# VHH binders against RCC1 domain-containing protein 1 (RCCD1): the designs that were tried, part 8

Target 1, 376 residues: RCC1 domain-containing protein 1 (RCCD1), of Homo sapiens (Human) (a6ned2)
Amino acid sequence: MAEERPGAWFGFGFCGFGQELGSGRGRQVHSPSPLRAGVDICRVSASWSYTAFVTRGGRLELSGSASGAAGRCKDAWASEGLLAVLRAGPGPEALLQVWAAESALRGEPLWAQNVVPEAEGEDDPAGEAQAGRLPLLPCARAYVSPRAPFYRPLAPELRARQLELGAEHALLLDAAGQVFSWGGGRHGQLGHGTLEAELEPRLLEALQGLVMAEVAAGGWHSVCVSETGDIYIWGWNESGQLALPTRNLAEDGETVAREATELNEDGSQVKRTGGAEDGAPAPFIAVQPFPALLDLPMGSDAVKASCGSRHTAVVTRTGELYTWGWGKYGQLGHEDTTSLDRPRRVEYFVDKQLQVKAVTCGPWNTYVYAVEKGKS
Below, E stands for the ipSAE of ESMFold2; O stands for the ipSAE of OpenDDE; V2 stands for 0.75 times the mean of E and O plus 0.25 times the DockQ between their complexes.

## First folded at step 1 (VHH)

Design t21 (framework vhh_7mjh_2; at its last look DockQ between E and O 0.12; V2 from the best seeds 0.00; counts 0 for: pae E 4.5 > 2, grease 24.7 > 24.2, placed apart)
Fold by ESMFold2-Fast, scan of step 1:
Structure t21 (fold): chain B 376 residues (1-376), chain A 123 residues (1-123)
Amino acid sequence: as target 1 above (376 residues)
Amino acid sequence: EVQLVESGGGLVQPGGSLRLSCAASGFTFSSYAMSWVRQAPGKGLEWIGRIYYSGSTSYNPSLKSLVTISRDNSKNTLYLQMNSLRAEDTATYYCARDEGYSSGWYRDAFDIWGQGTTVTVSS
């Protein structure tokens, strides 16, 4: 029993529904604030109004507009309408339970099903670690959707190891590192170069020849990280969440700018804004319909990504956190409420000599796991 | 300047009805979805419902039988009709500009909030 745990979870952003984001009493936390001490949290899943925390001991705790606790939990996934929970059984099977969020963990779930994990690939040791990460089911043959039908099977030949859901789209990473997308495409979030919806998983041909290690879905944007640490990002950019130029965010909503839309050779949509007195309109990108390569400052390699409704967070190999996008609730963690259309390092973790190991975004907030440098 | 101003709050008897209004200015009201949110004394925020630019609505299931959201785009005004009011409905009611369409499980950001109007349900 000589095992030390030097790490802690931090939260920042919107907490107006009573979500645990440290010790803030208002609706917003603008700087990373440590969460409850002594709780061994291994999974955080956040909707806009409540957060689900799972401990290593298998306890689930809800914080915010939904409250309650449950035992024998392996995983939980919080959405606005539904809470999905994976319960541990005495054997290799797990019990999937889905509740309406407003009555979560009270009475009987809306739906429940036994799920048996499958041990399949020798070339996917990471797949065993991701088994049980909702919304992908441990069997890797189906996923949970917040909209009917709630249980959605995947094609038998598709070897899924990660699946992430946006507001209207899905991203799937397979055992070979290929990325598939489907669902609504009106904001370019599928990455196929069009705004058309796809009913079935479609391979992202623009990423062929590259091996992806992780995918992340925001409300209407998409991110993937390659095994070599490169970031690819696409979709909606009206808040700067793609780290592509957007309108002057300092004057958001104060003035009406003249707009003109142009289509670039790469299929991206560029809207031009500017005052009549300025003469020359300033370009900005509203939609990026296929993967764009994003470079982080200082040539840093990315290892983890997570997306909110309108913001993006990336963890580097060296343990730094970069955030950008819509920041008016403090969810970027820069001790202000300024939105950004470029990656900025969260200096709090650098100043406290903490190495960031994980990040999970809710729609309007951000949760971070960090360890002390020299103890990890 | 973008502004939302709520009105219509006040004292109402249990079982009574009340209609709140939210007057919008400084933006193209008809292009945005709008939400109502409330905060009871000493408690956090509770989302009431949303109305899309098309007039389609989505409600908090706990409140859907008690409230109706509507809008008049010609007047740049959002409404919240409340019926069968109870003491537990005592709260400050806010309107908020809710950008874009959500799937229902993912909420678009509320970027502009009104100052709120207080409703007290008491005899």
Scores: ipSAE 0.208, ipTM 0.653, lowest interface PAE 5.4, mean pLDDT 82
Fold by OpenDDE, look of step 2:
Structure t21 (fold): chain B 376 residues (1-376), chain A 123 residues (1-123)
Amino acid sequence: as target 1 above (376 residues)
Amino acid sequence: EVQLVESGGGLVQPGGSLRLSCAASGFTFSSYAMSWVRQAPGKGLEWIGRIYYSGSTSYNPSLKSLVTISRDNSKNTLYLQMNSLRAEDTATYYCARDEGYSSGWYRDAFDIWGQGTTVTVSS
């Protein structure tokens, strides 16, 4: 059994509230930075203003606008204003608690309920079954909502395996690999071809016949990864988060190109006669209300995905990280603050000979778990 | 050109009410959350509240009872209703395009600002 070399967590992007993103003291980290050495982090949940870290030893630590620590924690889910914590009980039962984020985990929780944990499935490399990860509750019978009521039941027929929450919508993956969505639909984030809200989980018909392995929900966009490694993406594309052409990035590119042309001191107006080949301007897509197939460079297969407010991250089967979308705070990890409407590989992990295993996006930052590539 | 233009400011007596407007142009107004922010003379910025894409609102707890934020997407206009105004509410009021997160504020969360409208509360 090849001794699984201990991995490390990395962070990059927005840390204006003091969220831990590694060694950086700034308000932003534009390249991946390792988190504190010696802390065995197993779970990361990032909200906008703070991040929750859970260690393998069961310690929860908050970093950013919220502070505090707690023991005997199995999982945590961070939202603005509310922190859900799954704690180990004295017996086989677990305790779900909802805390005010500002409480510093002191005093009494706003809400608490005993829950029966599902048997640990064998297949998570982190030893925890994907089933029952917050916000999905144990036994997949309910989920934690950031808004009252905090406990929301799921229909038994859904057989939920994974649940991800966007800003206004939910995305559910069932045991059969089917995808359901509900909530706000104004940005096409539900994937039903309409901009209408759905009050109840609705099956994505456009994905019928396909088996999905993972789902991710961003602010107002959604991603799923098939078992074959195909990426389907839909919803809002204001910042290129769907890896589709956006008007905003095209305009910014022209402005920078104009400013760069004015700064050449030598009077030769290189009229870049960009030959107006009559190519119909590639249509800008602001909203994609149906799942679109996205190809990664070199035909790479995806295995993991996560979404921020307006950016997307995907891990390939080979352990490469691709990011695209809004990059204002460096949350794409390319050592700059540029936004991208196409997938770009994060070269840091390649250069360091690291294999990416997991990615978790906050709204404006990104956390990555990576291991050293075994010397073959 | 992307622009926000506030209006409706002026002189008001203590206990009075005022409604501010912010006209948006140059972008799809309905696709953005919006916030009101104020700055009193010699003081820092104070976030008043936010209205989301859905029309739901979030307020500064200190001001929640005194203000109501609304929007008319058909008119590309943001509104701030203020009631029971006090001398301490004297400030320049700004509308800003917002990243739209549920709680708190960060200056960089606002990418577009209006020029502001001044409200003076005086007897």
Scores: ipSAE 0.525, ipTM 0.806, lowest interface PAE 1.4, mean pLDDT 87
Fold by ESMFold2, look of step 2:
Structure t21 (fold): chain B 376 residues (1-376), chain A 123 residues (1-123)
Amino acid sequence: as target 1 above (376 residues)
Amino acid sequence: EVQLVESGGGLVQPGGSLRLSCAASGFTFSSYAMSWVRQAPGKGLEWIGRIYYSGSTSYNPSLKSLVTISRDNSKNTLYLQMNSLRAEDTATYYCARDEGYSSGWYRDAFDIWGQGTTVTVSS
């Protein structure tokens, strides 16, 4: 009566290792393609060479450089060298397993530990999610790391709600909507105004007074979304993944030729034309070490974000998908291999009358869940 | 024009050895990391290994004992030495240029690929 879910998953971007992304015959898919018709997938976690799919019924399937399947799976998190799996254990506790990616789900895991089972949440409309997803463990007292030691404790006073790992850093969202970062910072991905590494979680003071609802970590950039739908973004921008002007995209001619209007600290405008064609330097931002506010076209409110190594994807409250950044594998979903330093709507979903509900990026690909408009 | 051209493929008997070459042109070869990747018929890609501009290497653990990657920056050439070849090593072998950075669990995109050279292991 209440819980039919008439949607589909779509994929685009890199699939050269045989990852399921539409037809997938070549190395890449440039436009969204439906996948796994009729399968009720509730988690997609992708690395460079393989993707893990978890169904609502507890089946885990791997596609790409790793293959195989397992049952009783509650969650999975894929990294290139390691697969983390949360399974129902032999007793009342859940079992966290860490597998070498090459032999995932065959033989014995590299490491396993029982973890405290989590109380079943009733706060989602359809029972969609448990509290926290991997790499954050259900108890919110630890997370899984792709490097040993695989089990990493978190101070209980952090009250972690969400945790995301980039290539060299971590973002943590707490129960009050505050954001912490730690790890490597040499691309400004920690958001503290320096390039220093942080060994322990450090509060992003620039976001104090705001309540964040979502965090996402890319290779070397960071995103959060406020409960009012604003996007804050920081870190590395050499590929346009922050939606700020970048020199790297000047070679494509798109960013350099546009007329740019900038604001000074006092609100005054700075106007210039990007003219790499005549040898004059164009304005660009290579690294943004403090959170920057990003406006979507038409003032759209964001609700979800996900990041790959060098691209960013955002879902709006009205079910639109915007992507930007490095696009040379087609992971932006615009039917081409163009990189962008500005948000662009993925028109496929609009043209098909689909409302996007979720997005998850692998390093070089993008997976999207969408439903027909008017469906719940 | 940025280009990668593989050569040295062919028919090899089981147990044999083969050295593949990848000639690079149109970019500063010595400033890029390079990878070898292969694709067996009907299979997906398999990463073989990576060599940094410094000469340091990282290998797929399953292939580490079978292959050696080297580079000659003065000749803009990447090499793959393969030994003790088996029928399952039959594949098209590609060289690829890494774009940007690499760290542990996240690999940079390969922005330039060669056309591949085919190795067939059979008598």
Scores: ipSAE 0.203, ipTM 0.645, lowest interface PAE 4.5, mean pLDDT 82
ESMFold2 (binder alone), look of step 2: mean pLDDT 82; pTM 0.825

Design t22 (framework vhh_7mjh_2)
Fold by ESMFold2-Fast, scan of step 1:
Structure t22 (fold): chain B 376 residues (1-376), chain A 123 residues (1-123)
Amino acid sequence: as target 1 above (376 residues)
Amino acid sequence: EVQLVESGGGLVQPGGSLRLSCAASGFTFSDYAMSWVRQAPGKGLEWIGRIYTSGSTSYNPSLKSLVTISRDNSKNTLYLQMNSLRAEDTATYYCAREYSDYEGRYYYGMDVWGQGTTVTVSS
């Protein structure tokens, strides 16, 4: 029985370590380019130097500074230092294996653990106690971290549905649609209105009363999407990745060390170029420590978000892709290397009559799944 | 505005040594961690090592015994000393600035690259 394959994966951005991103031989791909034909990819996880692809047939393939393949894989999560892989085991348990990225899928893993699904579901409806994606484990009792300790238990009262990791912080979405954050906070990425670190998950009070459907963590910024399609974004904005005004565009996209920081009434931080002169460019928002509501052009509803180290990508309910932030490797997909401090629609998918269904950002690249309009 | 310019590449005999330089301009060099990266013909990039603002270094374990990274903040210059060169070390060598916030506290990878200098190891 042959089924028509409804869509394809596309890649763009940085590929200098040999990451599969398209047919180009250079270190950058500026326009969405179809990935290798015949690869039925169901999960993409990208570090800055390599990418992990999991196929529907359970094959894991690594591309870039790490290479190799493995079978019986359910999921994979790529960080710069570590690769975590979830393999199908005998019975109901899965095997979590963690390798040093440099020697991924070669020799022995650094650490391995059997993961057992939650046995009791008396409190939770079917699906509520299960997690589908690393770094959150399928049992929803713990997550994998790229830093020791690698296995991190979650408090019993947290009913996690999604967990995403940035460079120093974590975001957790619970069964009720509440968002928790913890970790490093010096770039405002925790969203609590301070720059203080949190050692354990803390509820984002600014989002109480709203029901979130998705969270995304960038290197130093955070995004969530409500069930009604609203975007909330906070954290570091040196490259415009929050879609707030940034100095980097005014200064050809470069960060200058001698800057002054000012606080706005809402607690956001504004940077201005320093110097002996009183003349300065327009104010920039360098750090946004509270969730800020972001409107997409034409009032489009958001359904999915993903963040790189310095860029943001959002998929709308109508299947459009918007990107913004640091663009010098072409990771925004606009056929140029221009950085943006406002959302811009990726016209490639509109021009090709494609509906975007998924987006996954690596630190400096972007992977997109799209289907032809009218086929699915 | 911001530039990195590598120099010192050329033809070297196997077993020889070579020192590469990277001249930085357009930014406060002492506030940034710096990396060296190489690319052999037809291959992807390979990270060599990093030097922090403190002068501390971190190296690719596969290359640690063969290379030394240093910096001279008074000259805005980064250096890569390479010893016991082999034919497999033939590559274009790039210096790169590590991206960080304005306080230099955190590093997000490389945002500015030089044009590269070619090292050919052959008899």
Scores: ipSAE 0.010, ipTM 0.492, lowest interface PAE 9.6, mean pLDDT 81

Design t23 (framework vhh_7mjh_2)
Fold by ESMFold2-Fast, scan of step 1:
Structure t23 (fold): chain B 376 residues (1-376), chain A 121 residues (1-121)
Amino acid sequence: as target 1 above (376 residues)
Amino acid sequence: EVQLVESGGGLVQPGGSLRLSCAASGFTFSSYAMSWVRQAPGKGLEWIGRIYYSGSTSYNPSLKSLVTISRDNSKNTLYLQMNSLRAEDTATYYCARDTYEWELPGYFDYWGQGTTVTVSS
């Protein structure tokens, strides 16, 4: 609406390859920083070294280790090795192009194919900028994978609504709100109670009877949000990204202090604090192979989730953003580089009277869309 | 306590070769993949390559013919051999502990302070 204050995208975290994260001239951004573009961005997809931005007007812009722009774009999905772009085709079908990331939008694509939308119905009458997005194809019968074969068909009976890819696993949300997972499982990221890989989508029986509204895949962890606002999370927790106790939190803190000192060429000799770090060993969770229920502080309901490689971000119904996990590059947005093994609210948006509407994590950075709050 | 210390940088003439070293301490070096990353003046980071704990290597395709990464686990030392150096190779070179176990540039939890290589006459 014209009467609503315009929203803005914010970025924070790693930007060492020139990714746009607000000011974005340094290697990392520790606090949410407004993006300069001021454009109507409807999709952000981030690799660790570059980010793809798609505008509502159909322009694609790449920022970081990959650069370039393209028109007639409906969607884009960025991975380290590949960029997938969905464009208007010669007819009613869309044209899917898959590029090697280092030569994205230049030279010939590695692969291209016309994609026909589903013949029947429309499952999102309200419309959402992110709904029906890559890597799930508009036909909902196949998805794009970053490794050969790039085109991956789904079982004919599977009615996919959302599909998200981690480093080696996939999560699928179907029309009925059921969750499926497959791929590599060695970090518990499939949620089936084993560390075994699954070659095909397998129903998460632990979530049966619940209706999920969203899924999010991190590098080696998984999240889903129920229709009622509950969070379920599982997988790898070495950085606290599941909001479960981790032993690496103290080590990560020491690493941040030492790295900052080592980047100062004048005085690189750091003095160790000495002594044992643990007086008594505390239990930690390295891997959580089943979905675990996660409560947010203040009992807030979740509506959106996104995962980086080692961090997690959740938007509440009240428009607050919570982040946790590996924070070394400032990707948690707490104005520091401290990793957290429990959810913490990003105070920047509260302090600025902003309501968070969307979040998208890259592996080591976080992008947030927020609008000005109305008066009380 | 984890430390990574790069050495071997300096002024080198175009067309020359240079070998950088990274001395690691405070962790079981042989159990981790290690990467080299560089940053040219006023530019972003560029990943050079990785050596896995097994000794296998993976390189940035744009640099593969110009560099070789190796390691000596008995000395807890990582090496970067660079050949046919050009002015464009002028950068600060970092070694980093790489926690990602798949064939991608990893998530780096420890970085060295860097060593500067200047390619000029």
Scores: ipSAE 0.000, ipTM 0.274, lowest interface PAE 14.5, mean pLDDT 79

Design t24 (framework vhh_7mjh_2)
Fold by ESMFold2-Fast, scan of step 1:
Structure t24 (fold): chain B 376 residues (1-376), chain A 123 residues (1-123)
Amino acid sequence: as target 1 above (376 residues)
Amino acid sequence: EVQLVESGGGLVQPGGSLRLSCAASGFTFSSYAMSWVRQAPGKGLEWIGRIYSSGSTSYNPSLKSLVTISRDNSKNTLYLQMNSLRAEDTATYYCAKDLGDYEFRSGEWFDPWGQGTTVTVSS
């Protein structure tokens, strides 16, 4: 594997199942903490209760409710129900193994298949992560699903470059930078302007004419980043994960009777509540069914995005990390447990003179790779 | 605000049975799925099972034959019935509010949970 700049992995958020986040103990970490081992980690895939780490040397290590290690691993993808592992095969082919998460790397896998890897000469600068990025298979013609059937073919016409899975939906980025979505839509997460499910990949018309570089799927929200650094975000916003106005997390479960719902022209649901203090009821958006353009503070360009179940993380071109959404377990990294409905820069990395290069969210936690500033 | 209060824990003999309760307030209980989770001393959390708003249940396969989850929406109360208890069932038990059903992912849940109730299985 190609040599990378010297750096370290950091973790923060929920770790109640014993997931490694750097602090080592307790159920949550509120500030970015260095992982005890991390300079050779090249892939992190986090489920709710465990995390899979893959090293450049090909070692897979599980941390949390699942434990164990394995060699000759090219990639791993963690879901709550199963672990998918891509291993070096007997020849140029790779071996895909699917394990039940509770018995991962023990006994026999639930399913296994030889997979032909992507052609090396394929010209895709953004695709350096493609062959090693499950759940999209290296052949780019199928993906692995956490629910049977585990192998899901894609239409031959789709030239997939990236595929991400949320709790109920899927996002696909093709070679031309177009975005497709399908699956459950009841929270607006498909971005087509309705709350209806789609059984097959459907092109997001609202993004036509724009070239996307990355997609990220949260539990019930969606994000994409354009080649020019613009962020588009849609779906469920009850925790502020879209960076659109939302109510306080303490009002969970619709316990306040003063709420009134208004429907925007685009199908967005705007709710207004009576405040206890003397102030005009603030509007909040519960669902955004179309991609909405999001500006970061100071006009920063985005290059990477990752989503948890109810939070969002974005890396800027200059190496800053912004997080927002549900913060109950410290997964935003702001040294508190407050949820945010606007992007906030994680000051830890700025204060430590670190440049953020990668971010990967689990449902309730966040993993970050950062390098010392001045190391070109 | 959301409040969950677990009760019913205590000392139980091996092979015995115990019923835990979770009293919920601060949200429309009948509209949400609810889960039980436990943590044995010195170990991580273990998911026990979930009951959806419809009354359907889903269990950890390792525990399915030993537990039953039920709910009483008129009392805003969640229950966990445990049978054939063993020493390894000694743990603090928590109830949790979750967001309901998932299509592509299973077992994921989140929201505030209660302070827990301790079950000790000993002679």
Scores: ipSAE 0.011, ipTM 0.377, lowest interface PAE 9.3, mean pLDDT 80

Design t25 (framework vhh_8dlx_2)
Fold by ESMFold2-Fast, scan of step 1:
Structure t25 (fold): chain B 376 residues (1-376), chain A 122 residues (1-122)
Amino acid sequence: as target 1 above (376 residues)
Amino acid sequence: EVQLVESGGGVVQPGRSLRLSCAASGFTFSSYGMHWVRQAPGKGLEWIGNIYYSGSTFYNPSLKSLVTISRDDSTNTLYLQMNSLRAEDTAIYYCARDYGDSWYEPSEFDYWGKGTLVTVSS
């Protein structure tokens, strides 16, 4: 409908290891700042200390504690310990390469393997329909893990469409819109109503009857977005990254204790999560072990979600960006370092007349792709 | 004023265990989360894990089965227990103080120690 001008990537949050976030100054960027002009970036994957950028032309470039570049790159996935790169091979084959992050793109990878249709799925229509992005492999029969063995097969009956990894857990979205989770559950991040770990993918029964369109995994929290634009969120909430609707309603005049300020031995101050200032018991929920429905302000529909270690970002159908959670490095993009336990729209993109199309969070930073709204 | 001093490093044989200590001073140790980070020769920093002031621990998933982090607030000391040491564990090990109320993987630290060298060799 509207004429869209060329888009640009923006970055904000932590950049203390030299990660490119637009400004290139200091250790933090508190407002969305445009990244390199004239570079057609189609994928951003960020760890806490470095970021991997993939261009439409197939160039991979690393920024931060890891540096280097490579060609013929179809996809890349950055974790703190390793970098996974998917290279274009002859024909339909792809080459998966895994490097130690500290020596990424130098010498030989730690491990390499041909992947996709070579898994005897060369005539599999589901493989073509279920083409995913790292860490899910294109044939949707396996994913790459930061722990050896790096190649992790999925059960043949699981028709994966998307797979996302947190620090200790995994989320899988299948072709039917069902969500599965497994891994560590200590912080409620699996969503099964317990804090117990699961060794293999387990269906999220609480989401039965709902069709999901997207999943996102944070360090220790989880998000999914339904085909109808509803947000479900669960897991760790000590920084407000879950923004539960009943926790601090807009109509409530009451102050709910989330953090308490404490004097240190040397006279400095430390904020504690979940404390009560006046000695009265404070109802602060540190973990949410089952999916909770989250309403965005003004009833906006969600279409994309991404999670950092302690923050959450959601793109609406109308192209607005909402962020919340821990904000001390500026990763929420509100021109301050204030943490939020409720969604707030990033006004920068509204003020600049930009429509947000994608968001990707690293643990402590946020990358956003936005296009200029054309006339009408 | 604020100081972090690592100790316990040295040469150790493969397969053995080693415990590192970090002595903290100049601040209220019990109010801060603490991290362990290492750097192998010629390589970048690798986060090992952290322990929140409450005692909750978070580990680099690649290292979780090989390390344990603990603290003793009565002596202002942070510990890193390492088991089944391999040659690739050769590194300078640093302790670091969290920025404010942070309690998992680091992105920014207030203060770092000078590090203690661990060499795993036959």
Scores: ipSAE 0.000, ipTM 0.173, lowest interface PAE 18.6, mean pLDDT 78

